# VHH binders against Flagellar brake protein YcgR (ycgR), part 239

Target 1, 263 residues: Flagellar brake protein YcgR (ycgR), of Thauera aminoaromatica (c4kar8)
Amino acid sequence: MAELSTPSPASPAPLDGGRGDELEKFTLRGARQILQLLQDLITHRGLITAHTGGGHSFMTAVLKVDEERGRVVLDPSPDPQANRRALAAPRLTCVTQLDGIRIQFPLVGLGEGQDKGRPALFAPLPAEMLRLQRREFYRLQVPLAHELSCLLKAEDLARKPVEVSARVIDIGAGGVAVVVPTGAAEFVIGGTLPACRLALPDGEPIELDLEVRNLNRQTQRNGTEQLRVGLRFAALPRAADTRIQRYIFKTERALNAKARGGL
Short names: E, the ipSAE of ESMFold2; O, the ipSAE of OpenDDE; V2, 0.75 times the mean of E and O plus 0.25 times the DockQ between their complexes.

## First folded at step 22 (VHH)

Design RC28 (from MC4 with F106Y; framework vhh_7n9e_1; at its last look DockQ between E and O 0.47; V2 from the best seeds 0.66)
Fold by OpenDDE, look of step 22:
Structure RC28 (fold): chain B 263 residues (1-263), chain A 119 residues (1-119)
Amino acid sequence: as target 1 above (263 residues)
Amino acid sequence: DVQLVESGGGLVQAGGSLRLSCAASGFTFSSYAMYWGRQAPGKGREWVSGISSGGGSTAYASSVKGRFTISRDNAKNTLYLQMNNLKPEDTALYYCAKQDYEWGYYQYWGQGTQVTVSS
């Protein structure tokens, strides 16, 4: 009787919110880390959106972590249909936030039962949890008075070259974040914007290549939607790097002086 | 809610071609950049390609550049990946991903489609 090795349930496809190499840095795979994060979710009573597929989701929470049994206990939906969908789903995608950090994790092998006499959902502990910490690369928030801009060379919907003047909102050694009007150009993560021009207050614009790293839609207070584009310096000349660093340093110093009441 | 369903995978010989499709639903497809990623056995998921919401901008990983072509049909809510000159190293589970404009990255929602390239 050949023990049909039950194919190990295919490890749920890792949740990826970015480039594999970058996301890996934000992916927790350690059992202790996962347990801690789940416990933090419990402590903070973090509401979780559980996606069941097919355009369906329900709100849940981690009620308990059962370390002994290697399972997580979730709050079932008040909607029986949602629970049925959850149980039928090959995978739940759980999304939440803790302290402004997005947390995403898959659950596979969902079952129903009771915890202390109350209905509950059970799943094995996630194999991984994505914790998207904004790489706090120290990015200097650009003072509005500096009016830093970046001329982006991009393409429009018709793949025609367009130049977009974008306000720089933050700058660091590795790149800039800019704001552009929605629809001003087409952007995609991983895309390269060649021969862009970064305008610094201290001289001529710096010509550089930029790589799109993130795309955020932001709604302004006035209701206008803007696109925040995170850009990496793809090829930064040494001289340009020096200028950028100098600007950052000078600006930080000025800001600190002002904060101390010196200006 | 977002649904992405990948298809078109299969077994091909080295040098062969495949066309992957991703059917999207539960969101305004034409308003989102879309991406392909893949996960080879025993490896992490890697980014393969991206296309802007309107299709005016595309990007490719160095490993697939010149061989793969990403495209989209917004009228059909479908993302495509034409894969030419396939290599054994392209063997992976391929995933479709949607741009997340709230967090700035992209998310995989589908189960993927298996591509196997034999030597």
Scores: ipSAE 0.843, ipTM 0.964, lowest interface PAE 0.5, mean pLDDT 89
Fold by ESMFold2, look of step 22:
Structure RC28 (fold): chain B 263 residues (1-263), chain A 119 residues (1-119)
Amino acid sequence: as target 1 above (263 residues)
Amino acid sequence: DVQLVESGGGLVQAGGSLRLSCAASGFTFSSYAMYWGRQAPGKGREWVSGISSGGGSTAYASSVKGRFTISRDNAKNTLYLQMNNLKPEDTALYYCAKQDYEWGYYQYWGQGTQVTVSS
């Protein structure tokens, strides 16, 4: 057969480009886990982007979980057209973040009604939720004064080698996040950047291979476009790991000491 | 509306070749990194290959490196996967995916194309 068609949802489902089947391991299917995550979204008043297909979306929130009826209750859009699109859609793809962790879940069978006399949208509990917790360890937010940088050995648009000095914005046991000007180099999820150099405040820069894990485009307040690149340490020598952990620990201690004495 | 349409799959004997295509529409194709993924029977979806928006940076899963070649033609809004020296382990439904720079990951939009490799 030249191709085999299969049913697909009306809205896209994300697939992370991690090694092997990593995205599947972030998918929650247990009823208890799903209920707890939905309740966490309610508690933190998480704002949700609900995608209705065709590039359309609206902002919503989970107002409550009706466990007895197996339903979630959503805040309707102030825009009646958005609500009509949502009710007509075969499914809603809900996307949000909780403490920087990406959460995604589908809702099917969306209906409208009233909750305590107020307009609301209703759907059966999702059968699965994606909780993309890629950073399970503490990530130190790097103080600007430390000026941590990582020299990336990458390629530009013309496939020419380029070195880009990227500011490190956070660092943890498993990797770093950096920012670079948009267009300074080309990146692809799953790509390896060999022989990069991480500059810590003491000692020689650490030579590392880094793997691209995520790519976010950001516009600064001054209109400058930057690319936030999430990078995993591909093969971290034990000495380098020790230096990174010591940096994190010492900086964390210093920040806590400075914060002592008030809000 | 974003659309990705995969084609070029089929039944092939081990050691053979196939060329998959992914026709893209509804977005500026040349502005996005693109990816191939696959789902083998009874398994989850897995990443196979990626290519940067300009086409110069590529990456491959270790299981396909040296056998598969990702490429793109930005003038035709088309992504390709040349698959050589196919093995029964490559049997899967193959999907292309578009980078989403707002959430930092890529997404599937199409139904995929079946590749079946017989011994």
Scores: ipSAE 0.618, ipTM 0.898, lowest interface PAE 1.4, mean pLDDT 82
ESMFold2 (binder alone), look of step 22: mean pLDDT 84; pTM 0.859

Design RC29 (from MC4 with F106L; framework vhh_7n9e_1; at its last look DockQ between E and O 0.43; V2 from the best seeds 0.59)
Fold by ESMFold2, look of step 22:
Structure RC29 (fold): chain B 263 residues (1-263), chain A 119 residues (1-119)
Amino acid sequence: as target 1 above (263 residues)
Amino acid sequence: DVQLVESGGGLVQAGGSLRLSCAASGFTFSSYAMYWGRQAPGKGREWVSGISSGGGSTAYASSVKGRFTISRDNAKNTLYLQMNNLKPEDTALYYCAKQDYEWGYLQYWGQGTQVTVSS
């Protein structure tokens, strides 16, 4: 039996694996690429969630890269407990997005000090960074005025059928994202929702099978929670595909015409 | 601290059965969808099965459907995978995972439990 190489057993922060995706293809280990990606985060003023373990995290940002010393400089938390947890952690797992692309990198050897007379956190440059570039179908953000909805046929916690009318927030050739009230139904990534009905503005609802690909919790301005459910079209008849693409193209043209008129 | 501890793996002959457990702590277990994944030597991680927070919905990879059964006991904060009719292709390190509702993907925290199926 070959001896397996094991990551640290005290890895206290999430590792994004998706549905069996091979992450090595998205892992940067070259020094130049790491420096450039960190600089991109600085340039775009990306907010970073830094995970310290035990479900604890704090918000930070990369303030600069000190190439001379081989260090990254981070904004400390205003919460002294968060800073203490970060300094005590064997590693800090940093997670952020850049233009919709998930970025994740570990920092080890975190220390505290001063940068230009202000408190700062320091760490050696990460040895690797994950830049999860996934090619996906174009997704139109659905204007609220269109009031697109999708009737989901799912199950409740007692495994009994339930129908949920969900607002469609984006739509593409390969799927939709919808929002539902928290607890309206039981969802799991990989779950299949047969015979759902997508209501486009013109014509009869489209009957289609959907697969759950993504689940996010979102808090609205009024404090209520909703669940964003990313759904892939499973079995899509060509007539339905044509209607969906026609809706997308017409809506994009209308939105682009308004944007050009406003520019 | 979020902690997921997998157990129940071992060496079995093809056609045999194993029951995996995942003990969860450091979060409200009943509020999260949970998953099993696996990684064979020299291969990428493969999603195997998932179960919703209340147990009302389950899903399986096509390669294990009909042979594996995912379940959970929210009173014991434990996730299970009953694995029947095991095949050599099922040989892998098995991990449980917690739903990440902030980024919408899976979070693996444990070291896994080894399942080895001999032919």
Scores: ipSAE 0.549, ipTM 0.872, lowest interface PAE 1.6, mean pLDDT 82
Fold by OpenDDE, look of step 22:
Structure RC29 (fold): chain B 263 residues (1-263), chain A 119 residues (1-119)
Amino acid sequence: as target 1 above (263 residues)
Amino acid sequence: DVQLVESGGGLVQAGGSLRLSCAASGFTFSSYAMYWGRQAPGKGREWVSGISSGGGSTAYASSVKGRFTISRDNAKNTLYLQMNNLKPEDTALYYCAKQDYEWGYLQYWGQGTQVTVSS
């Protein structure tokens, strides 16, 4: 009876042929580095998608790092069911982004309690944190007030053309990340979405082709499931590129000015 | 535990056809996009094709476009790759992969099935 060695969960292989071993280059295991990164997440009030398994996730944030006790404090979900799932999960996979860099870290041993009289989730400090800067281009987190959207031309389950209005959450020279309702359309990594329309605040929508590069399921705080779609600009006219760059630059400048107390 | 078991590989002559299958278990198959990859001798793994959870969207590497067809039977928890007009350069170990919606990349490669195309 050949023990079918359960294939060790192969490290996520990027589609670009990157070797799983490349992930090690982006993995932080130093205690100080981990603490610093967690503090950075606190400082920036970074929203974290916490995956509990089974396709379920909820939005959270790191509230505090308790170095003395060696634990991280997370904001619980407003959904009691999500919290129950989190507590029952053998592992919580936390995913977030800071300064355009994707951050992922596992939490094991989640518990519930109170922090300063408020409900909180507690977990031991992660042993490792992955920082993936695989994107060729810096991506600007789009302010909610800008209401950037992308009209995606996709297909439904029946391969019928559908148009999905997606909110743009980040944008860079190389592409956008959008969020769509789960089930709104069918997506596959490597798939092309032709003749999409990116709406910028400064004028008419930009027509462009998009390539799906990443897919992530997320559950919002309100319990709504959504799909985050990472999209590459497959064909971007020069004029469009200029507009996108201008928008990014202008927005970054404004954000920086605000951060400096100038607004 | 997620299990992917590839089958259907073999030796074929150039211009021939093969149909690969991947039996999936340990997860809700119909909820995940699935993919084929391959690894030729001395080369890295390359993406070959992908199909959305419902099968409504497909993608292909340029090298196989027009020759390969990815499909799935969600009722049977099985992924397929029809390979037509095979070329010697298609010789590789072919893997089935599952979409990781947490990380957003491919995960859970099976053991693979060997495809050898003779000239």
Scores: ipSAE 0.730, ipTM 0.911, lowest interface PAE 0.6, mean pLDDT 87
ESMFold2 (binder alone), look of step 22: mean pLDDT 85; pTM 0.859

Design RC3 (from QC16 with Y108V; framework vhh_7n9e_1; at its last look DockQ between E and O 0.30; V2 from the best seeds 0.00; counts 0 for: pae E 2.2 > 2)
Fold by ESMFold2, look of step 22:
Structure RC3 (fold): chain B 263 residues (1-263), chain A 119 residues (1-119)
Amino acid sequence: as target 1 above (263 residues)
Amino acid sequence: DVQLVESGGGLVQAGGSLRLSCAASGFTFSSYAMYWGRQAPGKGREWVSGISSGGGSTAYASSVKGRFTISRDNAKNTLYLQMNNLKPEDTALYYCAKQDYEWGYFHVWGQGTQVTVSS
């Protein structure tokens, strides 16, 4: 029962980009940073395009990180040919976005197997990840005391117009996440909700168009089901963008002041 | 097990029409949003259209808006895509996909039906 020695860390493969050296400042190589970014991708359940070269690719997602084995677990394609191409490729270049930030990372040593009885693809953790952030993009967790809400103009299950007051749970420069009771309205990824109203603590509500980006069902402790709706702002007027950024900045300062005063 | 079977593809002249179907089984069809996507030769997959579980909301990629219509018949567990005024750039393998509310996005489950639009 001889164990094979683990190989020494290999030099990182070049990231997929036109000018690799220009991308160095956006490249994450720390193990903690890589794990954090992979966990963020898992939490947001983003679709990833995995490129195998020669113009071939398939859609996948990171299902989990197996920290004990030092591996990522990927969703296989339903197309067996795509899976065979991926397993034959010497390297996958994975490309996705997280809140408008381009994420890119190589995977080498891809293998197949099972995870929780479901087919899965496995690879060692990437040695590096590109996070191309044009500027810092932050999502503030909204304090419950602020009672931020967004009035959504949507349709109910019977295709009739409804207005739903949704609680805002996080907010950033590019959008919000809200929660509504399951069944209160119908949503579809890619759909637009025109003339919604975001109520900030200061000033009049902001009228804006929102695009549905993701939909998660969640069960509250009391057994009540709710729907988390990820929403992107359409092109915001500068005044609206300024008010949102001001709210975020003010709220962060207030939260930081409480943290400094408490232990 | 979830099963999605696409049909209705074929060869059609530019300006023509086709109606795609996606027969669903292995899950409660009426509880899920459904989507159409496509993959042109040598390109990645492109989202085309989506429809909510009850049919109250629809969405379309800008390249097909006004030409394609997504619909569903929950009594027959069937998703449809009516494609009008087809163009050669619509040539692709078309597939349907089911919303995954645990993931928050959708996954491709069908194997697709080929649409070829000749000039």
Scores: ipSAE 0.445, ipTM 0.823, lowest interface PAE 2.2, mean pLDDT 80
Fold by OpenDDE, look of step 22:
Parts: structure tokens; C-alpha cells; sequence
Structure RC3 (fold): chain B 263 residues (1-263), chain A 119 residues (1-119)
């Protein structure tokens, strides 16, 4: 019975039309890179959510990297049941964040033992680590005063066309991030939003097609939940690209000037 | 605890059809976009299809567009993938995935169901 290796939840599958090389760019496979990243996690005392499957997880941390033995030492859960689940799991999916970058890596072959007289979990070094950097494209955080908006052409729950005015929170050469009220429209990663309108301060809105690249639910300080939608420019006319670039450049310059005390 | 259990895979001839199911539990299914992915032998994981939380929006990889249909029954906490006109290149382990709204990615996967398409 070929143990169907549970597909490593590690790497989001590349979306069609995405540069298949993007995921590869985010995947560390080099032993040195992996070791360095693990060491960074130790240094920063990064808390790790270890998923054991079945919807169960526990909080852990990398305590040590044993290069000689090729293993990572993890902090066991204070919950014995969680540790049992972890040990019984064919694979742990470890998720953490370092410097705002999501890190995900699988651990296989988990064992328990002691490190310096303390209970610890041990696993072989991961073969790969995913470091999900936000889109390689520099994104300008849009000043609130600019009030950039994007009219999204989406569908509601009934698959009826709906227009949603979304505030643009960041913009780059490759796309925008917008915020919408939760439930305002239906979104799915990989979905296309045709004939949207991006409003820039310098003229008429730009009509463009957008592709949904990420979805994040965010709770505001006031308790209101919003959906942050990362959108890629699916088809951007050259003229529009020029306008966007100009806006970004102008805005960055202004922000930098302000930061230098010039305004 | 989030559980995703795929089923419906099997051996089919080229041109045949299969319907995959993914039973979801441990979370509010209707609140999450869901996805299908697949991994062919010796290949990396690839995105196949996605559906919004309410089902009002769907997306497909170009390789399966027009042949595959993603759907969901929120009352049954089940995700479906109707696969028509199957091709040998569709041979893969198919798995369903839950949207991660914290990070904007899907990272919760089931065990998968094997689809084998013979020529």
C-alpha cells in the first residue's frame, strides 16, 4: 500500500498564468539557506504554528538546529495530547512569520526526546522552506489623502454582477491591493474581474482587467472586518502603465521629501 | 479541527468523466473560498480551480477550463469537481484546499484522491 504521501500543504500551487517560477523563487531548497532561515527563526524567537492535520495545531518554536545530526529541535506543546498528535502525524506543517514574511515548511519524521534534559521534539531538517514574500513588485502604500479607488466588477452570492468601490491601499507596477467590506462581493484566488476602473488623481479612471491573487480578512481597530484583495493587472494598456508608474514615482518623491522635512 | 477528505478518484479512460468530492469539517465551510489542486507524478503541485465562499465566483486553470467544473454545497459542507473529457495528462493526486484569509493563500490540504486517466 503505497503510503500516499499527503501532499505537503507547503506551497500554494502556482496559479495558472502566474510565472511558475514565482513559487520556486520563494522556495528554499539549499541546505545553507534552510539552516540560515531556521537559525533566524531561533534568533528571533519566532513562534511557529505546527499543524498536525485534522485541524489540529499547536504552538512551538525552533529551539536548536543540530547540523551534525541533520535535525531540528522544537519546543513541545504544554498539551500532551497535542504532542501525541504531532508524533502520530505523518507530517507537520509549520507556519510562522519573520519580518512580515510568511514562512512555511514541512517536517517529517517527528520524534520525541530530550535536549539538555528538557523534553523536546526532533525532526529531520526540512527539505524545503517556503518563504512567501509579498509580490516582488515594490508596492507603494497609498497615502490616505490621495483617496485612490478601484471600481471592481465582481459578482455577488447569486452570481449577479455587482460593482464595488474599493479603496486602494497599495499600488505597484504589477497590481493593487484594495479593501472592501466583507460580503460586498465574491472573490476567489485566480478569478478575473473584467473592466474594472482604477481612479488615479491625475485624470480619468483607467479601465483594466484584474486578477485576484490573494485574499485577506482584516479586522479594523473598530472591530469591523474588511477584506483585503490583492489584484494583479491582467491586461494593462501601455498608456495606463505609464500613468501608474508616473503616479508611483511622483508619490514616492513627495513622501520622501516629506520624510526629509521638506514639507 | 479542519478536516478535508477528498473522494471520487479512480481509474478512467481518456474522454471519461469523474466527479470528485471534498468533505469539509472543523470550520465554517460557507465562509471560505475553496480550491482544487493536483500533483502529477514527478511534477509540482498545480492549481486547478477555485470557488468563492458563496460560489458566486469561480476560476480555472487554462489546462482544465471548459472541461472541469467546480461547485460547492454549503449545506453539505462539500466541495465538488466535475471532470469531463479527461486526458492522460490529468492523471494526478487531486486535493482540495481551504482558503487562508490570514495570509491570503490556501495552505490547508486534504489527503487527496488519485485520478488516473488511461490512454
Amino acid sequence: as target 1 above (263 residues)
Amino acid sequence: DVQLVESGGGLVQAGGSLRLSCAASGFTFSSYAMYWGRQAPGKGREWVSGISSGGGSTAYASSVKGRFTISRDNAKNTLYLQMNNLKPEDTALYYCAKQDYEWGYFHVWGQGTQVTVSS
Scores: ipSAE 0.807, ipTM 0.940, lowest interface PAE 0.5, mean pLDDT 87
ESMFold2 (binder alone), look of step 22: mean pLDDT 84; pTM 0.856

Design RC30 (from MC4 with Y108I; framework vhh_7n9e_1; at its last look DockQ between E and O 0.33; V2 from the best seeds 0.00; counts 0 for: pae E 2.5 > 2)
Fold by OpenDDE, look of step 22:
Parts: sequence; C-alpha cells; structure tokens
Structure RC30 (fold): chain B 263 residues (1-263), chain A 119 residues (1-119)
Amino acid sequence: as target 1 above (263 residues)
Amino acid sequence: DVQLVESGGGLVQAGGSLRLSCAASGFTFSSYAMYWGRQAPGKGREWVSGISSGGGSTAYASSVKGRFTISRDNAKNTLYLQMNNLKPEDTALYYCAKQDYEWGYFQIWGQGTQVTVSS
C-alpha cells in the first residue's frame, strides 16, 4: 500500500494578483525582504485583515517579529470566536496596505500564547509576501482638457462585438487606463481587445491591440459607477510608440511649466 | 464573506478530460469576473483562464488555449473549467479566483483542487 504521500500542502496560492506571470514579480521570497516588510508593518501600525476562510475575517496587526524563533506575533481578535476560527484554519490570508501598496501574505501554523504577558497569536514567518504595485511603469495623468479617448473593440454579454468610446485617464509607455460606463462591455483580465483606436491630440488615431490588465470599479462623486480598465499595449507599432512618447513628454513638460507658475 | 470551493480534480491519463467546478458564495457571483489559476509542483503560480461577469469575454493562457474552456453558470453561482486533451504538464493544484474590483486584480479564496495527469 504505497502511502500516497499527501502532497505537501502546496504553498498557498497567491492571495491576489494579476496574471500569474506578473504576480511573481511582486512576490517577495527573500527572508530579509520579508522581515523588512513585516517590520515596516509594525512601524506603521498597519491594520491587517486576516481571513480565516469560510467568509470570516478579523482585524489584527503585526506586533512583533521574532527572528530568533522565526515567527510573527499578531494581535488577537477581541472576539474569541474569531480567534478560534483563526487557530482552526489551515491558513490565514492576511491583507493590508502600506504606502498605497497592497500587501498580502499567508500564515500557516497559527498558535496562541502570550507575549509579555498579553495574549497573542503566533505563526511562522511567511514564506512569501505579495507586494502589489499597481503599475510597473510611470503613467502620465492625462489632463482633462486633452480629452484623450480610446475606441475599444470589445464584446457584450451576448459576445457581440461592441465599440466603446473610453476616456483615457492615464497613459504610459506600456499602456493606458480608460474609464467606461459600467456594463458597456465585458472585460476580463488577460482578455485581448484587437484593433482598438487611441486618439491623441496630434493626429490620426493609433490602431493597436490592447490587453486587459486590471479592472477597477470606481464610484464618481455623483454616485455613478464606472469601470476603470487598465490596458497594456499588446502590439504597438514603432511609429505609434514614438507618438505616444512624444505626447507624454510634451504633456509632462507643459504640466511642469504650469506648476512652476510659467503658465 | 467570499467563499470559493473548487472540485472536480483527480487523476487522469494523458489525453483525458476533466471538468473542474468552483462553487461561489458570499458575493454577487454574476457581478464578478472569475478566473482559474494553477500551481504545479515546484513551479510558480500560473494564470490559466478568465471569464467576464456575464460570460461574454474569455481569456486563456497560451499553454491551455484550445484545450481548456472556461464557463460559468450565474444561476448556480458556479464557475467551470473544462479541460480536454490533458497533458502531464497540466498537473497542478487548480484555484478559483474572484475579481477584485477595488484593487483591480483577482483574489484566490479557495483551497484548490488537485489535477494529476499521468503519462
């Protein structure tokens, strides 16, 4: 009877991310990096949402990093039931933000005890921490006055082709972020939007393929919900790249001049 | 609270087929894009497929394109992955993920289901 070695519980899947290929870029696995990030969380008193599974979570904080014992000390919940769930969970999914960056990390092997006479939760140091940055590349916030738009070739609920005129809110060398009305089209991360048209102020629209990289719902001040779509340039002709770069540079220069009181 | 429960994994021979399911609860399923990811032993996590909230748009990793089909039944709050022509390299723990529209990416909430493809 070959003991089917229960595959060692696969390292917890990334808690959150984009495409898998990008997720690795944001994953810290170095012990020093992890320790530093945990210390930063302590320093900033970052509140952490710890998910215990089953739709349950509680608020906690990293109280201490015990490097000698290779463990992290967490603030227990004031709710005993939450702590019980946490202890019973095969893993905690911890989510927080630091300096606008989302941080996620799993904790496995949670135990309870005391730290300096106070109740505390203990877990081994995470093997990895996800530090999600929204963008790898600098993106220019498009001035409203420029009215940049992108005609998106997408599909509706019935998989019928639809064209959606989207306002470009930011642009960079690698892509654009656009805003569309909620329900205007169907979007999915990893989806390709072929033969889209990016309108720049300096000439004819640029035809290009776009890949959906992120999707955000935003509520406007007026209460209207919009979808912000982060799009990567999937295939950008050299000439188009040059035009985009020129636009960015020109716009940045103008904005900087204005900021200096020159306009 | 969000719960995703994957099922349908198992042992199959190369060339075989499996259908994975992900039962979703704790959120309005029909309002969220959903995704499949996987992690093979000793490898990094891999995005496999995605489907828009209404199912009108789908995406696939190049490695599974033409073999895998993502679908959803919003009435049943269930996400599916039909996997055909399975290969040993498809051996992995498969995860269901929900779109996070606040941060813009997707979150994995499930424990995954193991798919093993034998040669």
Scores: ipSAE 0.836, ipTM 0.953, lowest interface PAE 0.5, mean pLDDT 88
Fold by ESMFold2, look of step 22:
Structure RC30 (fold): chain B 263 residues (1-263), chain A 119 residues (1-119)
Amino acid sequence: as target 1 above (263 residues)
Amino acid sequence: DVQLVESGGGLVQAGGSLRLSCAASGFTFSSYAMYWGRQAPGKGREWVSGISSGGGSTAYASSVKGRFTISRDNAKNTLYLQMNNLKPEDTALYYCAKQDYEWGYFQIWGQGTQVTVSS
């Protein structure tokens, strides 16, 4: 007999009060919607990055959906170590794109086996999938050469003020994503960072208030762990909004010219 | 296997106080930001409060700011919510939640503890 009550659900759930409320519009929880999206991934042969934790990932694809058993069938890695890590992980975080739309979903209870005599991985259907339409949430990937930074005014473990210069990795009309070393400051979703300073190439830095919307842990190639912090502009002055939009447009134009092989 | 077990709910008169606890197991508690959320009858889940992994940063919904205090004891793997000056609108099932750093957008919830504030 078990000593504990029913185990807690393992699937992610959105939070009200942060950017989580806006993400609910893009979260699919209906069985029919989930099956259709998985079938779309199969039809378009979408490559999926499956994250096993600890900075490890492998490439996979959804090969089929077994509706009778309520399971998805995944392509195993040719690297046996990657497959062992996937089977040992408490869950996989699967990330992919479909026609420029970001798709993200968890898989729990991964098992191994064979499908028509070929090795395969199996998991129950996800309880939810995030279908984040990029057109509604466009974010420019900031070129490294621009060295865009944001000075964050945050607090450390002792609740003392600290300033952290964070590299901006993407920027859009509604916010930025930055990276900081883990432990540089204390962050929590819903927290506000007043009087931060966003440095754009043309002009003086913009003073703005930021709200933490998501936190993502990443391991760099040198083994150093960093934190990706998704930040929303809380009260953006109109002049600052114009400067940000101008930066985005100018940078996109320059990147498109480079892609066309500029003369 | 992540487990979050809330306790400390109950029936209380308006203006009263309650202290909720959330016992955590199955993960390194001190490495994760933690949250309280609630779900009132007929409504979706609402974020209430959050606390960073080391306790250095806290955040509150405007509806509870100044009345609720989030805290954590990393040695005991326990999250707390001190609720003062309770109002009937605070009636809800209260959940604790763990930050998901791989997903970045979603949080894993406990099963909840009921708080009922009578007028």
Scores: ipSAE 0.417, ipTM 0.818, lowest interface PAE 2.5, mean pLDDT 82
ESMFold2 (binder alone), look of step 22: mean pLDDT 85; pTM 0.858

